# VHH binders against q9y6x5: the designs that were tried, part 216

Target 1, 379 residues: q9y6x5
Amino acid sequence: LPPKLLLVSFDGFRADYLKNYEFPHLQNFIKEGVLVEHVKNVFITKTFPNHYSIVTGLYEESHGIVANSMYDAVTKKHFSDSNDKDPFWWNEAVPIWVTNQLQENRSSAAAMWPGTDVPIHDTISSYFMNYNSSVSFEERLNNITMWLNNSNPPVTFATLYWEEPDASGHKYGPEDKENMSRVLKKIDDLIGDLVQRLKMLGLWENLNVIITSDHGMTQCSQDRLINLDSCIDHSYYTLIDLSPVAAILPKINRTEVYNKLKNCSPHMNVYLKEDIPNRFYYQHNDRIQPIILVADEGWTIVLNESSQKLGDHGYDNSLPSMHPFLAAHGPAFHKGYKHSTINIVDIYPMMCHILGLKPHPNNGTFGHTKCLLVDQWCI
Below, E stands for the ipSAE of ESMFold2; O stands for the ipSAE of OpenDDE; V2 stands for 0.75 times the mean of E and O plus 0.25 times the DockQ between their complexes.

## First folded at step 10 (VHH)

Design E97 (framework vhh_8dlx_2; at its last look DockQ between E and O 0.53; V2 from the best seeds 0.00; counts 0 for: pae E 6.4 > 2, grease 26.3 > 24.2)
Fold by ESMFold2-Fast, scan of step 10:
Structure E97 (fold): chain B 379 residues (1-379), chain A 125 residues (1-125)
Amino acid sequence: as target 1 above (379 residues)
Amino acid sequence: EVQLVESGGGVVQPGRSLRLSCAASGFTFDDYAMHWVRQAPGKGLEWIGNIYHSGSKWYNPSLKSLVTISRDDSTNTLYLQMNSLRAEDTAIYYCARSKIYYKYGDWKESYFDYWGKGTLVTVSS
């Protein structure tokens, strides 16, 4: 029978939460599986870009989902909540569920993973749920397990997305121990439910399960604001994305806009597109704007002093606070193995290997994940 | 039916304090940021501040030292405390709501879709 893989994302699960809170169910999962303590995500450290990097193995400049809010300079299109289902935005890469359906004549299933409700290269996930935050984890899990057991062609790749702890991380901030403890305990209980459901349905022993996240979270404060209106008037630019990475489209000469911004705050870096650090791999795409502002960790870029966030992400991907973890269990994985760090783009070629798929060209390195796998030699 | 009803306005002497209330009904109050906005005679709308379910508050910098916004989610009520009132604070005071919702890594805030009818505050001797 073909190998099967379930990929689960808990949005905004900062890696060091594992050290600061108790996770009995996740710890049992890890004990009989593998743990990668830090996953170095792609820049910018936002939900849409990193979720798409996990399933394509590409940097944002290569897969084209460069932010949660985007403008394409060639086609003059805007990406927003109201048009995130336009295939145009997603067609610069081929995600793993598309490859799974086209190479092996197998089915894919999805509970709200970003992009799975979009026909990408004329191929949509065989089974999917439209995004609705009101749908419970249990309902998402019930659909995924039903599709894993009752599909022809067989579902071999399934994804499940959950909004926490990101939603609460933004609302309360990661330093709010009382609220974060409650949220993280609930997530651990959901992991327990997941394992129990898979055991009850006879899936547990033969299913590969990856639990990961797209980014972490850092504490923000009313004392750490950068008021962009004090730097530059609204009439000089169009704002494509605000915080903590602002994407600026000049309405006047680019150099004049840059000069108004470059020394406005000691707590943000201002880059012309061609001067963006090479280590970000965030330069070669028409959706990356002519000027990018990058706030220092914990600083929020605001207009007219308006912000509701006590926690945020999107910051420099070298920051440990931005890193998620990866845990995995199943026939492909060693038991009781801990690994320090992988790149988030390395997940894609590993998943292709597990599923027997030929990966599309990607930025991941299979060698970085081989020590996690039983069919690979790791000395 | 969504309703926002302001109360507590009236005539008040300069230098005194006044507390306004906004009673909300017909919706899940916790899902909304609540705002105070005022309009002085012959002037445009002036945003005073807002408050989120979390208790996070943001104020117009020109008014921050003069006002305090609070909310009671158990009674679905928004409050505006004003101190050291001056003649230039004479205005109709409105409460308004904006929906807070989560989608893929971001909390979003809608435009103001409902406003109260306003309560008049007159600062005169």
Scores: ipSAE 0.478, ipTM 0.804, lowest interface PAE 1.4, mean pLDDT 92
Fold by OpenDDE, look of step 11:
Structure E97 (fold): chain B 379 residues (1-379), chain A 125 residues (1-125)
Amino acid sequence: as target 1 above (379 residues)
Amino acid sequence: EVQLVESGGGVVQPGRSLRLSCAASGFTFDDYAMHWVRQAPGKGLEWIGNIYHSGSKWYNPSLKSLVTISRDDSTNTLYLQMNSLRAEDTAIYYCARSKIYYKYGDWKESYFDYWGKGTLVTVSS
């Protein structure tokens, strides 16, 4: 039988939640599989970019989803969560579900993973759900497992997306122990449901399952605000993205805009596009605006309007608070193995290996995940 | 049916305090931000502040020192505590709701979709 892989994302699951809260179901999942304690995600640490990096193995500058909100100066198009279905934004890369879908006797399925309801390179998964936040995890799981079990051609790659704990992290802040405990317990219960469902269907022993996330969450405060209006007149620029990484499109001379912003706050770094640190791999794309502002951890960039978020993400990808985890189970993975760190782009070549797919050029390093796999040599 | 019913208004002397209530029915606060808005005679609407389902509160900077917003989830009631009232605070006070929802990494807030009928507060010596 061809290998099968289910990729599950719990949005905004910070890695250290595993140390600070109890996850009986997830821990059991890990005990029978593998754990990567910290996954270094891509800059910026936002939902669309990082989910696309997982499935492409590319940095944001390479796959072209550089933020949750984007602007293309040539076409004058805008990208946002309310406008994400134009293939124009996604076609700079080939996600793994497309690669898989194009194989003979294989098909892909998706439950609300970013980009999966868009034809990319004129290809869409045979089975997918349009995004709807009101659809329960159970319904998503039922569809995914049905497709994995009964499809022809067989579904060999599937994605499952869930909005928590990201939504709650934004709502409560990650330091709200009472509310976050409740939220994280629910997530653990969902993982229990997932495992139980797979066992009931006889998929548990044969299906490879990866549970991961795109980013973490940091605590925000009304006491840590950076007001751009105090530094520059709004008429001098267009704001493409706001916080914690602002994308600035100057309406006047770029240098003048830069000079007005460079000393706006000691808790914000201002970069011309060409001066963006190389470690971010966030420079070589036309969708990156001429100036970016990067707030320090826990600081929020605002205009005159107040922010309702008590938690946020998108900060420097070297910050531990921004890092998710990865757990996996199945015939491809060892049992009871823990690994310290990988890069989020390393997931793609690993998944390709598991599925027997030839990977597209990517930024991942297969060697970083070898120790997770039973068929690989690990020193 | 969605209802917002303000109460607690009346005539009060300058310098005094007043607490307004907004009884909400037909919905829960979990999916909404609740707001206080006022309209003085001959003037436009002025936003006073709000409270989100998280308990986070925001205020008009011009009124922050004079008002406190709170909520009782058990009774589904919104409150506005006003202190040191002035003649300029004479207005009809409204409670209103705005829908909040989550989508791919962001909480969104819609327009105000429901308003109470308002309660009149008159500050006069």
Scores: ipSAE 0.615, ipTM 0.883, lowest interface PAE 0.6, mean pLDDT 95
Fold by ESMFold2, look of step 11:
Structure E97 (fold): chain B 379 residues (1-379), chain A 125 residues (1-125)
Amino acid sequence: as target 1 above (379 residues)
Amino acid sequence: EVQLVESGGGVVQPGRSLRLSCAASGFTFDDYAMHWVRQAPGKGLEWIGNIYHSGSKWYNPSLKSLVTISRDDSTNTLYLQMNSLRAEDTAIYYCARSKIYYKYGDWKESYFDYWGKGTLVTVSS
């Protein structure tokens, strides 16, 4: 009986795709709800960190998922997209689905949102799908709507994750108008299917729905490569993550490794951990390595090899190309309101408010999202 | 039905060049990395190299100076150009595919899930 929320992510949906492509179904969704034109995400602008920031309201240094590939020097554990199920990695924060389902008469459901198949603080999503990219959007949606309609205790918070347009953005690059138009048209059709399904099931008027993304996409090129092997022998360091933010664990004196790298390319910034810009909020976690290399937009760090990606993300979070959007519809939201920007960490306290949950300590600012909500004064 | 059909094999004299083709059908060609592999008589499989839809390619270091891989996505065809052939290059040459997919936005490549039947190249005088 409490308010219900469905949180949907289309991975890699760059904010300016909304202006540059046709989205009749998404535009109808926005017309009857709200739009935030730019969401400023967290650095680094990668999938695991930003999805966890959405559901915890925390910067990466505080929630502990600091990249898609990580190493913890104390426990000597490794994290990757194929090795992501150890609760150790996720336990530095409490995601909203855990808080939600521990409340009286509530449960949570998940269709492949990062972390929802992990028992975080000994609590796994009440209903979930194990990650499998071969499962269609329709099947994910069918499971989510079944759980929203038929569960006891009722599902009050649900997540739905889809890999596009990120996968195609990597494959073709965001500047490939023909292929990206086809992909984005299909995504718009999926949004139409989502709305129609919710209407047919009687959920549409009383379910709050957020459609957002974790990051954007920038164009890459074989002409914009930074060859790390040309600057430093691989025996001097362990590579924890490569591009566009490399995470370097020195095997020799850290200053020697830094000195070999500092003039490697004018298109790459080399930071000692203590010198990482404060605006990144990316220093205060043991999983952040002693040296990071940050490529300029559209540049790719490689190990004496050519890149197979035509688009990428992970760059500086001040870049508009890295920013997604947020759209929302439901009883909690105004109709026909547009807002310029929020921070991605602001989504968590807003969702907690909508669901009547007490937020855990977080980096979000509820005031940034007040204008989206019907029960708040926007001044 | 997935099909990979190699052609262009045959008998060739040492020092000459040869171009092999692999015609692909029954699948979305640009969703796959394409590979060349060979098997010399009485020996194991030897990976030659691959090529992605982007044109990015990798070669076995021992063969890098002797071969060039290309693909034509408009005709769904994979090519192997071999130069300065020696008797040791006598082998059955196979094309193979591996699926490119993303897991949580990260790049992944499968094991080879389909192989052609191969084309025999014999280098002899």
Scores: ipSAE 0.028, ipTM 0.440, lowest interface PAE 6.4, mean pLDDT 91
ESMFold2 (binder alone), look of step 11: mean pLDDT 81; pTM 0.804

Design E98 (framework vhh_8dlx_2)
Fold by ESMFold2-Fast, scan of step 10:
Structure E98 (fold): chain B 379 residues (1-379), chain A 125 residues (1-125)
Amino acid sequence: as target 1 above (379 residues)
Amino acid sequence: EVQLVESGGGVVQPGRSLRLSCAASGFTFDDYAMHWVRQAPGKGLEWIGYIYHSGSKFYNPSLKSLVTISRDDSTNTLYLQMNSLRAEDTAIYYCARSKIYYKYGDWKESYFDYWGKGTLVTVSS
């Protein structure tokens, strides 16, 4: 009987939500499992980059998904909604489902985790769903549980992605307690449905389940805008990504563009690529642009316009508002154990250990997660 | 069935003020940015401004001092307040929507997929 793992992501689930709202189903899951109170994600704190870091154990500069909007200076390709399925963008790393299928000759299943509908190194998830936000959590769960129970070779690694609470966090902002309470209660109910379904199918006692997220959320405001058009004319640069981390490709001398930007706003840091702080691990990739603008928490970079967002993410990964949590249950995990902090890149080597896979070289440290596991001793 | 119904137009004397309304039905109003656009006789479309569910709004700079856009999400209604009306403000005024939707952490805005039929404002003595 090979070990099995289901990895679940609720996009934009800020760790502090656990302290500010009631989660009866999630708390029951945690009582018989483990909780990591906050997870330090990678910079930039965006969906595509952090979801790919979870499954590769790599910083963004190493796995190549450096933003949700990208430009590759070597090939002159643009990453957008129309070409996000081009393997070129995903081929700088080997995600765990590819390793699972190739090393152990087992199957993988995916309900919309970023990258799982892309052939990466000529390998696509054995079972997958193309991304469609209109597909319910229940339908995603039904497909995942069917594949876990009815596959040959057996599905040993499965992923499930859900857009909330990120979509509502953007729309209402994390400080809107009425709307966020409604959204978070629905998520807790979905967690209850997940556990009930796995119990009904006889999977619960033998399946390892990780519930985590890619980032948090911070409150934005129309009073906290940085108008880039007041700093520099559009003719001087090509904008690759806007907010809260702007990626600037100069059309003129880089130093001239930098000088026009560097003192434009007290609420934005302007970096030449080589001056980006080492702690971000965001320098060594052709998809990182020559100039990066990093807005302060809660500030939005705009082009002579307003913003529809009341909440956003992408900010400095040292900010607690950007941190998600991790909860897990199953035969590999202790029961009733609480841990303070891990790095998001540490999830990958832990998952490889659970599945008996040899991890590709990665930036995670297995020692950071060993205290969660029954077959390891914590020092 | 999606409907956008403008009202409040008519004949108005120069220098007066007028408020237009757009009643929205058949969709989740909070998921859409709402726009006002006008077309004067014999001229092209002129964009007036927009407003998001957050109350965030932006105006055509040439019209900013003359108009105010607001919305009431409890009644699914968009408003355009116009002050100091001139003969050149004679136009058909349209309400339009653009979908704000989500894909993997990014908010996207669609092109205008629905327009009202318009309400005529005639500024004359």
Scores: ipSAE 0.289, ipTM 0.631, lowest interface PAE 2.7, mean pLDDT 91

Design E99 (framework vhh_8dlx_2; at its last look DockQ between E and O 0.63; V2 from the best seeds 0.00; counts 0 for: pae E 3.8 > 2)
Fold by OpenDDE, look of step 11:
Structure E99 (fold): chain B 379 residues (1-379), chain A 125 residues (1-125)
Amino acid sequence: as target 1 above (379 residues)
Amino acid sequence: EVQLVESGGGVVQPGRSLRLSCAASGFTFDDYAMHWVRQAPGKGLEWIGRIYHSGSKFYNPSLKSLVTISRDDSTNTLYLQMNSLRAEDTAIYYCARSKIYYKYGDWKESYFDYWGKGTLVTVSS
């Protein structure tokens, strides 16, 4: 039988939640599989970019989803969560579900993973759900497992997306132990449901399952605000993205805009596009705006009429608070193995290997995940 | 059935304080942002402030020093504390809700979809 892989994302699951809270179901999952304690995600540490990096193995500058909000100056198009279905934004890369879908006697399925309801390179998963936050995890799981079990051609790759704990992290802040405990317990229960469902269907021993996330969450405060209006007149620029990484499109001379912003706050770094640190791999794309502002951890960039979250993400990808985890179980993975760190882009070549797919050129390093796999040599 | 019922209005002397209440039923505050809006005689609607699902508060800058918004989730009641009232604060005060929803990393707020009937506040010597 061809190998099968289910990729599950719990949005905004910070890695250290595993150390600070109890996860009986997830720990059991890990005990019978593998754990990567920290996954270094891509800059910026936002939902769309990082989910696409997981499934492409590319940095944001390469796959072209460089933020949750984007602007293309040539076409004058805008990208946002309310406008994410134009293939124009996704076609700079080939996600793994497309690669898989194009294989003979294989098909892909998706439950609300970013980009999966869009035809990319004129290909869409045979089975997918349009995004709807009101659809329960159970319904998503039921559809995914039905497709994995009963489809022809067989579904060999599937994605499952869930909005928590990200939504709650934004609402409560990650330091709210009372509320976050409740939220994280629910997530653990959902993982329990997932495992139980797979066992009931006889999929548990044969299905490879990866549980991961796109980013973490940091605590924000009303006491840590950077007001751009105090530094520059709104008429001098267009704001493409706001916090914690602002994308600035100047309406006047770029240098003048830069000079007005460069000393706006000691808790914000201002970069011309060409001066963006190389470690971010966030330069070589036309969708990256001429100026970016990067707030320090826990600081929020605001305008006068802005809403504030108690938790946020998108910060420097070297910050531990931004890092998710990865757990996996199945015939491809060892049992009871823990690994310290990988890069989020390393997941793609690993998944390709598991599925027997030829990977597209990517930024991942297969060697970083070898120790997770039973068929690989690990020194 | 959704209901918003304002109370606490009346006649008050300048310089005094007043606390308005908005009793909400038929929905939970967790799914909505709650607002106070007022309308003075012969004038348009003026937004006073909002309390978000996170508890975050925002105010009209012109009124920020004079008002405080709070809520009690246990009773599903919204409050508006007003201090140092002036004649120009005479108005019908409304509570209103706007729907919030989450999508791919962002909480969104929609337009006002429900209003109370309002309570009259008259500031007069």
Scores: ipSAE 0.605, ipTM 0.874, lowest interface PAE 0.7, mean pLDDT 95
Fold by ESMFold2-Fast, scan of step 10:
Structure E99 (fold): chain B 379 residues (1-379), chain A 125 residues (1-125)
Amino acid sequence: as target 1 above (379 residues)
Amino acid sequence: EVQLVESGGGVVQPGRSLRLSCAASGFTFDDYAMHWVRQAPGKGLEWIGRIYHSGSKFYNPSLKSLVTISRDDSTNTLYLQMNSLRAEDTAIYYCARSKIYYKYGDWKESYFDYWGKGTLVTVSS
């Protein structure tokens, strides 16, 4: 019987929510499993890029999903809708479900994880659901558990994506304790439902389950806006992505555009592509534009308007507010172990080890996660 | 049935103010950004501005000093207040909607899918 793994993402689950709210079901999960308190994600700290980094073990410049809105300078293609099914955008890396299906001749299943509804290197997840935000967590869970129990070849890798607490984090902001407590309690109840369903189906004792997220959330304000229209006329550039990381494609000389932007606001950094800090690992890809603007935490870049966002993400990945957590349970994992920090790219080689897959070259370090695993030495 | 019905147009003298209304029915008003668009005789469409359920507003910079957009979600009504009217403001004024939706980490706005029939504003002495 091959090992099985279910990877669950709650979008935008900031790590310090665990300290500020009560999670009885998640606490019970961790008691007999492992907790990584902080996961250092990749830059930019957005949904599509970080979800693809989890399943490839690569920085965004290497896997090619560099933002939720992209322009490729070589092919002149635009990625304007996050549900673009053109394999071109996804083909710069091989996600774990593709490796699982091709290397081990096993099946994969997906409930809306980014990229799983796209044929990547001519391989689509064996079972998948097209993205639809109206589909309940219960329906996604019912499909995943059905596929885990009733498939040939067997489903050995399954993924489950849920939009909260990100959707509410944007709408209310992470400092709105009343609304966030309601949302987070609902998520804890969904974790309880997940565990109960797996127990009822006889899956719980033999399935490895990882619960994680792609990024955190920070508080925004109408008092912290950067009006790009006060810096530069839009006849000088094409805007590829806006906030909190603006991607600028100059229509005139790059140096002229840079000079108009570089001293416009004390609350953003302006980088020529070759000057982007090495620590971001956000430079070596044709989809990264000639100029990027990086807003300071909690500042929103706007085009002569107010912002409706009370919370946002995409900021510097060194910020603790941008960090998610990772919890795991199953036969591969220790019981009652707590670890401080891993990099989000470390999840991929750990998952490959659990499934017995040969990882593609990646930016993760297996040594960072080995203390979580029962078959490894961590002293 | 989705309906957007503009009202409040008419003949006004230069320098005066006018308030237009757009009554919405047949859909969940709170899920949509609301827009005003105008078309002067013999000219193309000119976007005036939009307002979200949150009250967040964005105006065409060319018109910002002349207009204020507001909405009342309890009555499903959108408003356009126009001040210091000029002959150049003579146009048919349209109400339009765009859907606000969540997709993979972002709240997004769709293209205009429904428009009203318009209300004529004539600025003349």
Scores: ipSAE 0.507, ipTM 0.799, lowest interface PAE 1.3, mean pLDDT 92
Fold by ESMFold2, look of step 11:
Structure E99 (fold): chain B 379 residues (1-379), chain A 125 residues (1-125)
Amino acid sequence: as target 1 above (379 residues)
Amino acid sequence: EVQLVESGGGVVQPGRSLRLSCAASGFTFDDYAMHWVRQAPGKGLEWIGRIYHSGSKFYNPSLKSLVTISRDDSTNTLYLQMNSLRAEDTAIYYCARSKIYYKYGDWKESYFDYWGKGTLVTVSS
């Protein structure tokens, strides 16, 4: 029987939460499997781009989901998290669930992973839930486990997405130890429920499970605001995305807009598209606007002086606060092995290997994950 | 049972200040954005502003210089401070709530799902 994989994301789970909070259920999962302590994600460190990078192995410039809010100048189309179902945005890559279910005698299932309710290359997951944040973790898990256990052709790849701790990280900020401790305790209980459900249904020993996240979270403050309206009039540009990486489409001469912005704040880097640092791999796509503004960690770009979140993400992907973790358990994985770091794009070729799939061209390096896998010689 | 109870209304002379309160009960206060809305006699509803649990505030631009919104999460109370009152500020003042939630890491706010009964402010000489 073909191997099976469940990919789980807890959105906004910062890697160092594992060191700073207690997770008895997750630690037991790790003890019997593998841990990657830090996953270096892709710039920008936002939800849609990083979830798509996990399942395509591509940098954002290559898969075309370059932010949570986008504009395509050729087609004049707009993308947002409330307007995300047009396949146009997603079709620059082939996510793993599409490749999987095009195989002989295989299906894919999804509980709300970004993109799984979109017909990408005219293909949508065989079993899926339309996104609805009011649906409980238990109902998502019940659907996923039912599909893994009872489908013909069999479900061999499944995804499960949960909004926490990202939602609470935005609400409280990661430095709110009291509230984040309560939130993270609840998440650990959900992981315990996940493992218990898989054991009860007879899936635990033969299902590969990856628990990971897309990014971390950093503390914000009303003392760390960059007021864009104090530097430039709204009439000179179209704002495609605001914070912490602003995407600026000039309405007047691009150099004039750049010059008005370049000295706006010492806590913000202003890049012409051609000057974006090569290490970001964030230049070669028409959806990346001619000017981007990158706030320093913990700084918020605003249009007026009053609005801010208490926690945010999207910052430079070199920042440890932006990094998630990865844990995995199952027949493909060693037991009790800890690894320091991988790149988030490395997850895709590893998953393709586990599932026996031919990966599409991608930016991941299979060799970076070999030590996690029992069938590989760790060198 | 969810309750929003406005108080502090009454008759006040032009040029004076007034502070309204809204006592909240029956729900987790810090999960909600809190709003003030008013309705002058024979007029439509006018949004005054909102405040998030973080203390971040947004105002109707036409009223921004005249009002201040605050909240005290320890007492579950929303406040509206109004200064230099004019006859045109005569209205019923309501508090309302909207639920904050996140969709794929994006901040979302529901429609108003509960309103108070309002408190009348009459500005007259």
Scores: ipSAE 0.218, ipTM 0.637, lowest interface PAE 3.8, mean pLDDT 92
ESMFold2 (binder alone), look of step 11: mean pLDDT 80; pTM 0.799

